# Ledger of designs, part 10: VHH binders against PH domain-containing protein DDB_G0287875

Target 1, 92 residues: PH domain-containing protein DDB_G0287875, of Dictyostelium discoideum (Social amoeba) (q1zxe2r132to223)
Amino acid sequence: SKGKSGWLLRKRPGRYDKLYSVSKADKYLRLYENEDTDNDPLYELSLENSIIELKQDLHLQLTLGNSERYIFTHESESEIVSWAQELQATMN
Key: E = the ipSAE of ESMFold2; O = the ipSAE of ESMFold2 at other seeds; V2 = 0.75 times the mean of E and O plus 0.25 times the DockQ between their complexes.

## First folded at step 6 (VHH; framework vhh_8k46_1)

Design v_23Y (from u02 with S53Y; at its last look DockQ between E and O 0.81; V2 from the best seeds 0.00; counts 0 for: pae E 7.0 > 2)
Fold by ESMFold2 at other seeds, look of step 6:
Structure v_23Y (fold): chain B 92 residues (1-92), chain A 118 residues (1-118)
Amino acid sequence: as target 1 above (92 residues)
Amino acid sequence: AVQLQASGGGFVQPGGSLRLSCAASGFTFSSYEMGWFRQAPGKEREFVSTISYSGSDIDYADSVKGRFTISRDNSKNTVYLQMNSLRAEDTATYYCARWDLYDAFDIWGQGTQVTVSS
């Protein structure tokens, strides 16, 4: 995959958290508090043995190998579709 | 059958403590976020706390921060709420609930009554 970075909305119970998301084609998705990626990420998610599903309401579901689930969305349909393509490409 | 069973409520004086438990069955507990809610007579149900799958992400309502502690034990399929420094306004029925990542909270326990009164 070519890598990708940008803002995503992470669905939480009763809210969305805005996270700066980075894929560097190393089979990790890193989630940052802001665009300053020199800091440690808030989350570093291993994509090995994970499942990516783009739902019909344009929410992207990531299920990690340890069964943890993460749901992302974006106000732009094209952006969330691009993220689904990037993460699927990183895993394949 | 999917069930959530809350327990540990009771009567306590202001400043006292209670520990609530919520035992889960019929689903893969470690795959779900869990929450505590409460409803006092004459009020709408309100958010108290949530905890993620591993316990690494925790959130509290402002009214309980510093007094309540949520935790979970995935090996026992149980989520807990330690309530310290209780106040009269904490009097409510406390519910545990399961969060479905796609929807609002979808499975609710029957609740346990907490009454804080002298």
Scores: ipSAE 0.014, ipTM 0.366, lowest interface PAE 6.6, mean pLDDT 86
Fold by ESMFold2, look of step 6:
Structure v_23Y (fold): chain B 92 residues (1-92), chain A 118 residues (1-118)
Amino acid sequence: as target 1 above (92 residues)
Amino acid sequence: AVQLQASGGGFVQPGGSLRLSCAASGFTFSSYEMGWFRQAPGKEREFVSTISYSGSDIDYADSVKGRFTISRDNSKNTVYLQMNSLRAEDTATYYCARWDLYDAFDIWGQGTQVTVSS
């Protein structure tokens, strides 16, 4: 629950979007176009009632309380594992 | 059984409009992203558009952007494609598909034919 910031790749049909991702331990994941987080985020995702699954192919699946699903990955295995840990900690 | 049934195709002149529908059954429609693809004779299937579960996140192929509008009605288990300003290059069989969250669409409809010709 310490917070975490960094780039993530969001899986879309046929592509990945690179998003600067911010967790501030307030039960939100905010996704920005770039590192200038003083701008509005492109997405603000409430983590309340969400489910986080790190799949065997190292894709992180986030299912929000409204059933919307987001899939993330990273080039670094340790980074995506660290993100899974951060998001789980934020929700608890 | 899981099914997708596309309809609404037909013959139309260039500049005309058509609205395609895709009715879903056998699964929880509101939990899935949906897409439209098309295939012309002798070509591989190509991406047209996708729409997220709630309709909040929408993508289009560059060739249809500004002319086509994807939408969904989760209460009717249906995804739509409004096709305006049609061109001869839009002639194809149009398929709707369900996104399985990893690398591919996993369930496909039978398709509906759209023919744009003078």
Scores: ipSAE 0.016, ipTM 0.359, lowest interface PAE 7.0, mean pLDDT 86
ESMFold2 (binder alone), look of step 6: mean pLDDT 82; pTM 0.813

Design v_26Y (from u02 with S56Y; at its last look DockQ between E and O 0.94; V2 from the best seeds 0.00; counts 0 for: pae O 2.4 > 2, grease 26.3 > 24.2)
Fold by ESMFold2 at other seeds, look of step 6:
Structure v_26Y (fold): chain B 92 residues (1-92), chain A 118 residues (1-118)
Amino acid sequence: as target 1 above (92 residues)
Amino acid sequence: AVQLQASGGGFVQPGGSLRLSCAASGFTFSSYEMGWFRQAPGKEREFVSTISSSGYDIDYADSVKGRFTISRDNSKNTVYLQMNSLRAEDTATYYCARWDLYDAFDIWGQGTQVTVSS
């Protein structure tokens, strides 16, 4: 895949955190505080052996190989669907 | 069966410290965010702290920031609450809970009593 970048909402108890998200061919999802991706990411999530599930309420659930789980969404249905497709393509 | 067992409560003077533990069983602990809550007699249960599945993301109620520290050890299926600089208003039964993705805490421990006085 060509990669994808953009804002995602990360769901946590009682809150959403807005993170600038970057997926590239190296099979990592990197999450940044802002669009300045020359800085270190807040999170580097390995997509190796991960499971991507787009739930019926349009929350994207990422379960990593170590069982840790991250939940994302977006204001736009088409955008979260596009993210699900991109992440699935990257891990293949 | 899915269970959470909190322990480590006790009696302590103001300014003292306690460390609470919450042992989990019956589910994949490392996949779930966990929280601590407390309830004093006659009051509603209130939020204390949460910790993400990796342990990297942490939130605190304003009333405990700087005094309490949440942590977890996924290899031991345990979440902890280190409570320092305890005050009388911290007196409560402390509960650990598991967060479900639909913004609900669906599994609750029995709780452990913390009493700060004298």
Scores: ipSAE 0.391, ipTM 0.731, lowest interface PAE 2.4, mean pLDDT 90
Fold by ESMFold2, look of step 6:
Structure v_26Y (fold): chain B 92 residues (1-92), chain A 118 residues (1-118)
Amino acid sequence: as target 1 above (92 residues)
Amino acid sequence: AVQLQASGGGFVQPGGSLRLSCAASGFTFSSYEMGWFRQAPGKEREFVSTISSSGYDIDYADSVKGRFTISRDNSKNTVYLQMNSLRAEDTATYYCARWDLYDAFDIWGQGTQVTVSS
């Protein structure tokens, strides 16, 4: 895993929230309010024992080891596929 | 079977408090966002609150913000609604529901009645 950063859309009831997402190959996905990553992330998600599924509608479902679930997408199909690959690689 | 069981409703005076509970069974509760809705007689069902699977992300309808608090306990498969400073217009049947990915609340509880009157 080489790391990855960029914007993702997080699906919630009735909306998408835009989050600046950072993978640093340390088995965490960090989600920020904006590109200013000097601030603390809004979320720091441990990828240990997680499951990553890219669905047919190109929504990426991340189920954490504690069963909590997060759902992401992107307007670029190649970008969301790249994110699925990065997160899978950092887990290995 | 997949079930949601809402409870904790009752009769209260204006300004009073109630705590609603919604017990889930038959699915992995900690993976789902949950919501509370309400329906008064002769009215359409309306949104009250939602809570994410982690409990970190919470939304409220403007009419209840500052008075109602949603919470969840994933170890007990339960979502709660603490209702303070109750008003007559809060009188309704309150329903809990599970959110499905495709922007639908697909599983609904039977509801619990809340009646706020002098």
Scores: ipSAE 0.442, ipTM 0.754, lowest interface PAE 2.1, mean pLDDT 91
ESMFold2 (binder alone), look of step 6: mean pLDDT 83; pTM 0.820

Design v_35Y (from u02 with L101Y; at its last look DockQ between E and O 0.91; V2 from the best seeds 0.60)
Fold by ESMFold2, look of step 7:
Structure v_35Y (fold): chain B 92 residues (1-92), chain A 118 residues (1-118)
Amino acid sequence: as target 1 above (92 residues)
Amino acid sequence: AVQLQASGGGFVQPGGSLRLSCAASGFTFSSYEMGWFRQAPGKEREFVSTISSSGSDIDYADSVKGRFTISRDNSKNTVYLQMNSLRAEDTATYYCARWDYYDAFDIWGQGTQVTVSS
């Protein structure tokens, strides 16, 4: 995969959190508070043995190898589909 | 069968502490965000706290911040609520619930009674 960076919305009870998301084809998804990726990421998620599912309502469900789940979305259908493709590619 | 069983309630004096537990069965606990809610007699049910599937993201109602601590142990399929500096106003039935992102909180426990009085 080529990698991808951009904003995603993470679904939590009663809200969405905006996170700057970075995939570098190293089987990690890193989530940052803002675009300054020289800072430490808020989350560093291993995609090894993970499952990616794009739901009908355009929410991307990421289930990690340890069964922890993260739910993402974007206002643009093409963007969330592109993220699903990127994450699936970096897993392979 | 999907179940949540809350326990650990009781009678305690103001300033005291209690630890609530909520044991989950019948589903993959580590995949779900969990919450605690409470309802006092004659009042509407109110939010207390939530915790993400990993345990790294936590929210509290303002009324309990600094006094209550939510935690989880995914190896034991259990979510906890440590309640310190208890006040009479904390008297309620406490419920744990499972969050389903498209159906809000879809599974609820039976609740456990907490009574704070002198």
Scores: ipSAE 0.506, ipTM 0.785, lowest interface PAE 1.7, mean pLDDT 91
Fold by ESMFold2 at other seeds, look of step 7:
Structure v_35Y (fold): chain B 92 residues (1-92), chain A 118 residues (1-118)
Amino acid sequence: as target 1 above (92 residues)
Amino acid sequence: AVQLQASGGGFVQPGGSLRLSCAASGFTFSSYEMGWFRQAPGKEREFVSTISSSGSDIDYADSVKGRFTISRDNSKNTVYLQMNSLRAEDTATYYCARWDYYDAFDIWGQGTQVTVSS
């Protein structure tokens, strides 16, 4: 993979949180409050032994190796599909 | 069977503290966001707090912010609610619940009674 950066919507009970998401093909997904990635990420998620599922309602379900689960989406179908491809590529 | 069991309620004076526990069984606890709700007699059930599967993301109702703390221990399949500075209006049955992405909160415990009275 060649990496990917962009905004994703993270699903929480009753809301979506907008997070600036960065994959650098190092088996991590980093989630930032905004585009200033010189700041520490809010979340640094290890993709090692993770499972990625793109559901029919265009929500991307990420289950980490420790069973913790994160759910993402985007208003653009092509963008969420592209994120699924990027995350699968960085895990291989 | 999927179950949630809340415990730790009781009688306490205003200004006192209680710690509620909710033990989960029959599902992969660490994959689910959890919540606490409460209901007083004759009133609708109201949101108290939620905590993400990792424990890193937490929400509170405005009425409990700064007084209540939600936490979880995924190794013990348990979510907690530490309640400090209790007031008479906190009197209610407290319920824990599991969030399933599809149906909001799909599994509920039987609740534990908290009574705050002088």
Scores: ipSAE 0.488, ipTM 0.773, lowest interface PAE 1.9, mean pLDDT 91
ESMFold2, look of step 6: ipSAE 0.445; ipTM 0.753
ESMFold2 (binder alone), look of step 6: mean pLDDT 82; pTM 0.818
ESMFold2 at other seeds, look of step 6: ipSAE 0.480; ipTM 0.772
ESMFold2 (binder alone), look of step 7: mean pLDDT 83; pTM 0.822

## First folded at step 7 (VHH; framework vhh_8k46_1)

Design w_26H (from v_35Y with S56H; at its last look DockQ between E and O 0.90; V2 from the best seeds 0.60)
Fold by ESMFold2, look of step 7:
Structure w_26H (fold): chain B 92 residues (1-92), chain A 118 residues (1-118)
Amino acid sequence: as target 1 above (92 residues)
Amino acid sequence: AVQLQASGGGFVQPGGSLRLSCAASGFTFSSYEMGWFRQAPGKEREFVSTISSSGHDIDYADSVKGRFTISRDNSKNTVYLQMNSLRAEDTATYYCARWDYYDAFDIWGQGTQVTVSS
């Protein structure tokens, strides 16, 4: 895939953090404070050797090659499904 | 077997410092967010701090903010709580716990006693 950009909710204990998320062909998922991606991302997550799982409660679990884990969701079911498909395509 | 072992508690005077450690075994430590909680006799267990799997995202209870620091070393499967400027109200059993993403902490250590006394 050629990439995807959009908002995701990152699950933490007792809260969700809203992050502007960008996936590109370089196999990184970058998470920004807002849509101004000219700023440095808050997080750069390498997708190489990562595992993704879309759970039944529509939470997307991303496990990186170093075993670090990130949990995402979205208010729209179709959007989180689209993100799961995009990230899986980028990993392959 | 999944296990969390907390240690480093003790007796300390007000204003003193302690560093708690929580050693993890039996699971992929670097995949899990971890937390510290405390419980004084006759009270409900209360939240102290959490730290994300990478160590980048940290939260504190208001009562400890600025005095306590959570950290982790994923190469040693250990989470820490540096406790500075200790007060009598910090006296409690301190527990480490693993977060299971469902807004629940599913695995708990046995705890370590911290007593702050003049």
Scores: ipSAE 0.507, ipTM 0.781, lowest interface PAE 1.8, mean pLDDT 91
Fold by ESMFold2 at other seeds, look of step 7:
Structure w_26H (fold): chain B 92 residues (1-92), chain A 118 residues (1-118)
Amino acid sequence: as target 1 above (92 residues)
Amino acid sequence: AVQLQASGGGFVQPGGSLRLSCAASGFTFSSYEMGWFRQAPGKEREFVSTISSSGHDIDYADSVKGRFTISRDNSKNTVYLQMNSLRAEDTATYYCARWDYYDAFDIWGQGTQVTVSS
């Protein structure tokens, strides 16, 4: 896979934050405030040595090499499954 | 065993400061969001603050904004609450807790007492 972009919901205590998410071949997942990716991302998450796990409730757990964890979901099952596949294709 | 141990409470005069610590053991601390809550006698437990696993995303209750600062040190498995400009209404037992995304919070510390009075 050569990349994917789209909205994801990041689970936080008591809420979901909507983030425009971009995965590219450089093995980073970048999270933006909006679709204007010419601005700096809010986060650049290295996918090297990361672990991804799609849970039964369709929440995607991304554990980075430094053990920090991010939880994502989407209203569309096909979309969150597609994200899981994209991120797994990028990982070591 | 999974444990959270809060400390740093005490007696302080209004306008004073305290720094609470919550030491975690038995789990991968850097993977979890953490929170502080408080409960005064005869009142319901209330939210104080949360901090994401990376430390970059922070929330505060309106009643403590500008006076309290949450932080974490993942190398020491510890979350902190710096409390400044303390008021009598801040008197409570302060609890730290680990967030599990399926429910509000799944592991709680025993708490540390903060008493603000003249």
Scores: ipSAE 0.502, ipTM 0.781, lowest interface PAE 1.8, mean pLDDT 91
ESMFold2 (binder alone), look of step 7: mean pLDDT 83; pTM 0.828

Design w_26R (from v_35Y with S56R; at its last look DockQ between E and O 0.85; V2 from the best seeds 0.64)
Fold by ESMFold2, look of step 7:
Structure w_26R (fold): chain B 92 residues (1-92), chain A 118 residues (1-118)
Amino acid sequence: as target 1 above (92 residues)
Amino acid sequence: AVQLQASGGGFVQPGGSLRLSCAASGFTFSSYEMGWFRQAPGKEREFVSTISSSGRDIDYADSVKGRFTISRDNSKNTVYLQMNSLRAEDTATYYCARWDYYDAFDIWGQGTQVTVSS
């Protein structure tokens, strides 16, 4: 894939956290506090041996190789579908 | 079977400390966010703290912030609550719970009693 950057909502108990998200060919999903990606990411998630599942409620469930789990969504249906496609393509 | 077993409660004087443990079995513990809740007699169950699957992201109720510390050890399938500077208002049954996204805590422990009194 060509990579993708944009905002995602990360689901936590009782809230969503807005994170600037960057996926590139190196098979990492990096999550930043804002669009200034010159800073270190808050999270650097390896997609190696991970599982992605887009749920019917349009929440994207990412389970990492170490079993840690992250839940994402977006206000736009087309955007979260696009993210699911991007992450699946990056894993392969 | 899926279960959570909370322990470590007891009697303590104001200003004292206790450490609660919650042992998990029957599911992939490292994939789930966990939480602590409490309920005093005649009151509704209230949120105390949550911790993400990795342990990196933590939330506290305002009433316990700075006094309580949640932690987890994924190798032991256990979540902890270190309670310092305890007050009479902290007296309650403390419950641990597993978060199944969309704001649902779906599996609950039996609870452990904490009593703070002179």
Scores: ipSAE 0.574, ipTM 0.809, lowest interface PAE 1.5, mean pLDDT 92
Fold by ESMFold2 at other seeds, look of step 7:
Structure w_26R (fold): chain B 92 residues (1-92), chain A 118 residues (1-118)
Amino acid sequence: as target 1 above (92 residues)
Amino acid sequence: AVQLQASGGGFVQPGGSLRLSCAASGFTFSSYEMGWFRQAPGKEREFVSTISSSGRDIDYADSVKGRFTISRDNSKNTVYLQMNSLRAEDTATYYCARWDYYDAFDIWGQGTQVTVSS
């Protein structure tokens, strides 16, 4: 995987939270409050033993090895598809 | 079958505390965000709190901030609501619910009655 960074929308009850998301092909997805990645990430999600499902409504469901689930989307279809591909690649 | 069972309600004096529990069965609890809602007689159902699947992301209605604490124990398939400094206006039936992103909250418990009275 080549790595990827960019904004994603995280779906929560009644809202979307905008998070700056970074994959460095090290089997982690890091979620930041903003583009200043010199700060610590809000979340550092291990992708080992995770499951990634891109649903028909273009929501990406990430289920971690401990069963915790995160749901992401993007206004651009090509972007969310690219994120699904990146996360799948970094898991391999 | 998928089930949510809320318990721990009761009668309490103003200023008192109660802890509600919501036991889940029939689904992978640790994958779902959970919420608490309440409904008083003659009022519409009101949002109280939500907690993400990891337990790290928590929201409260303004009326309960600082007094109520939501938590979860994924090893016990249970979400909790610790209610402190209870007031008469907290009197309601409290419901727990499972969030499913495409249907909002799709599974509901039967509720547990909380009555705050002198």
Scores: ipSAE 0.580, ipTM 0.810, lowest interface PAE 1.6, mean pLDDT 91
ESMFold2 (binder alone), look of step 7: mean pLDDT 83; pTM 0.827

Design w_36G (at its last look DockQ between E and O 0.95; V2 from the best seeds 0.74)
Fold by ESMFold2 at other seeds, look of step 7:
Structure w_36G (fold): chain B 92 residues (1-92), chain A 119 residues (1-119)
Amino acid sequence: as target 1 above (92 residues)
Amino acid sequence: AVQLQASGGGFVQPGGSLRLSCAASGFTFSSYEMGWFRQAPGKEREFVSTISSSGSDIDYADSVKGRFTISRDNSKNTVYLQMNSLRAEDTATYYCARWDYYGDAFDIWGQGTQVTVSS
C-alpha cells in the first residue's frame, strides 16, 4: 500500500458530505474537514476486522469491526475504485 | 422480524421534559443511521432529528435545535430523544425510523408514541 489522499463524498440521509480522506497504510482511514491535515481528523477509523465493499452503484461501503458503517462515493468512477483498492491493501 | 418500538410519550406541561426511547430488534442496529419524525393531526410528517451509526453525526430540525437531544446506545439497540423546554406546538405522534442508504429513504418505521403538551 502506497497511501492515498483525496476528497470523498460520505452519504448521509438526503445528502453527501465532502470529507478530505487520508490513508497512510497504517490500517486507518482518517477523515478531515478540509485539506489542512495538521489539524486533528474529524474521524479516525480503524480498518482492523473491517469489511470493504464496492457496490454496483459505485458506493464504497465500509463496515468497521464494531459494525458501524460508513458509505462513500466519488464523482469519478476510477477514483472510487482506486480508494477501494487502497483501503483493501492497507487492511492486509 | 425487524421491529422498532417507540415509547416514553405522555402528557406534560409547557416547559416540561420527556425522554423518548426506540428499541430496535431483528437487524444490526449499530450499522444503521436512525431518525425521529413527528406528525400532528392534519399535518404532514416532519423531520425532527437524525443520528449516524456511530453517534458522531447529528442533525436537528431548526424548530427543535437547542431543546431536543438525540442519542443512541448501540449496546442496547436503542435510540433516544431527550425533549426539553416543551411547547404546545411539539404536540404530535413521534416516530423513530431506520435509514437505508440504497433507497436514500427511511424504510422501517415504529408505530409511534404520543406526546401532548398542554396547560
Scores: ipSAE 0.698, ipTM 0.860, lowest interface PAE 1.0, mean pLDDT 93
Fold by ESMFold2, look of step 7:
Structure w_36G (fold): chain B 92 residues (1-92), chain A 119 residues (1-119)
Amino acid sequence: as target 1 above (92 residues)
Amino acid sequence: AVQLQASGGGFVQPGGSLRLSCAASGFTFSSYEMGWFRQAPGKEREFVSTISSSGSDIDYADSVKGRFTISRDNSKNTVYLQMNSLRAEDTATYYCARWDYYGDAFDIWGQGTQVTVSS
């Protein structure tokens, strides 16, 4: 896992929220309000015991060990595929 | 069977409070975003509030902001709506619902619970 940073769209009822997403290859996905990662992340999601699924509609479904779910996408197919690969690699 | 059971409605005076509960069964509750809606007779169903699977992300209709609070307890498979400072216009049948990301729609609905605010 090489780490990855970039914007992702998080699906909510009737909308997408843009979050600056950071993987540091430490089995966490951190989601920030903006690119200022000196601030605390809005979410720090443990990937331990998680399930990562890239669906046919190019939405990435992350189900955490406690069953909480997050749905992400990106306008670029290559970008969302790259995120799926990064998160899967972080879990080793 | 997938089931949502809303309860806690009743009759209250303006300015009063009620707490609604919605108990879920038959699915993994903690994986789903949930919502509350309301409908008065002869009117369209109206969005009230949503809460993300973790409980950390919440939306409210403008008409209820500052008066209503949505919450959830994933260990009890329950979503709540605390309604304070109730007004006559809050009179409605209140429904809880489960959000389905595919199709971006609420796909499972509870039976309503009646809230009546009158003097």
Scores: ipSAE 0.689, ipTM 0.859, lowest interface PAE 1.1, mean pLDDT 93
ESMFold2 (binder alone), look of step 7: mean pLDDT 84; pTM 0.834
ESMFold2, look of step 8: ipSAE 0.685; ipTM 0.853
ESMFold2 (binder alone), look of step 8: mean pLDDT 84; pTM 0.836
ESMFold2 at other seeds, look of step 8: ipSAE 0.651; ipTM 0.841

Design w_36W (from v_35Y with Y102W; at its last look DockQ between E and O 0.87; V2 from the best seeds 0.00; counts 0 for: pae E 2.3 > 2)
Fold by ESMFold2, look of step 7:
Structure w_36W (fold): chain B 92 residues (1-92), chain A 118 residues (1-118)
Amino acid sequence: as target 1 above (92 residues)
Amino acid sequence: AVQLQASGGGFVQPGGSLRLSCAASGFTFSSYEMGWFRQAPGKEREFVSTISSSGSDIDYADSVKGRFTISRDNSKNTVYLQMNSLRAEDTATYYCARWDYWDAFDIWGQGTQVTVSS
């Protein structure tokens, strides 16, 4: 994969959190408070043995190998589809 | 069978503390966000706290922030609520619940009674 960076919305009960998301094609998804990626990420998620599902309501469901689950979306359909493609590619 | 079993309620005087537990079975606990809610007789159920599947993201109702602490132990399939500085208005049945990925809590425990009284 070529990598990808951009804002995503993470679904939580009753709200969405805006996170700057980075894939470097190293089988990690890193989630940052803002686009200053020189800071430590809030989350560093290993994609090994993960399941990535883009739902019909355009929410991207990521289930990690340890069963923890993260749900993302974006206002742009093309952007969330692009993220689904990127994450699937980095797992290959 | 999917179940949530809340415990740890009781009678306590104002200013006291209680620790609630909610044991989960029949599903992959570590995949789900969990919440605590409470309901006094004749009132609507109200939100108390939520915790993400990893335990890293937590929300509280304003009325309990600074006094209550939610936590979870995924190895024990259990979510907890530490309640400090209890007040009479905290008297309620406390329920734990499992969140699905939309804004619905789909599985509920039977609740545990907390009574704060002199």
Scores: ipSAE 0.392, ipTM 0.734, lowest interface PAE 2.3, mean pLDDT 90
Fold by ESMFold2 at other seeds, look of step 7:
Structure w_36W (fold): chain B 92 residues (1-92), chain A 118 residues (1-118)
Amino acid sequence: as target 1 above (92 residues)
Amino acid sequence: AVQLQASGGGFVQPGGSLRLSCAASGFTFSSYEMGWFRQAPGKEREFVSTISSSGSDIDYADSVKGRFTISRDNSKNTVYLQMNSLRAEDTATYYCARWDYWDAFDIWGQGTQVTVSS
């Protein structure tokens, strides 16, 4: 639970949005338009009572406690696996 | 059973407004991105708008930007389409659909007719 930051691709119908993603010990995943994290994030996602699932096609599914769902991926297999491990560790 | 029920269509003069509703049942509505599509007679179905599961991310077809507004109420399992400044070219059957992130839109409503004519 040392935290992690880096770019992720968020899946939407017909596209991927590139978001700078930051996970910290406060159990939030924050998604920014760019690396300038002094700005407000586009999304603040509470990891409390969330579910993380890494799919076979290397898409990471995050289901929040309120059932809202976010789908992420990365071109690097090791990076998306690392994100799955980091988010799961933060939730434990 | 999984169902989407669209309603709110009707006859309206050019420049008028209509509000469509799509009620969902049989699945966890708040987990799915939703979309509106339309089809005029003799034409292919075309994209109108999409809205993310939280409602925070929205896309529109260029032809409807500034005139149509998509919204959702996850507590009521309903997605809406507010249509303003309607034109004859907006005449179509309007469909709501559920997005399956793995494979496009997998569940479709029956549609509701919108007719814009003098």
Scores: ipSAE 0.459, ipTM 0.762, lowest interface PAE 1.9, mean pLDDT 91
ESMFold2 (binder alone), look of step 7: mean pLDDT 82; pTM 0.816

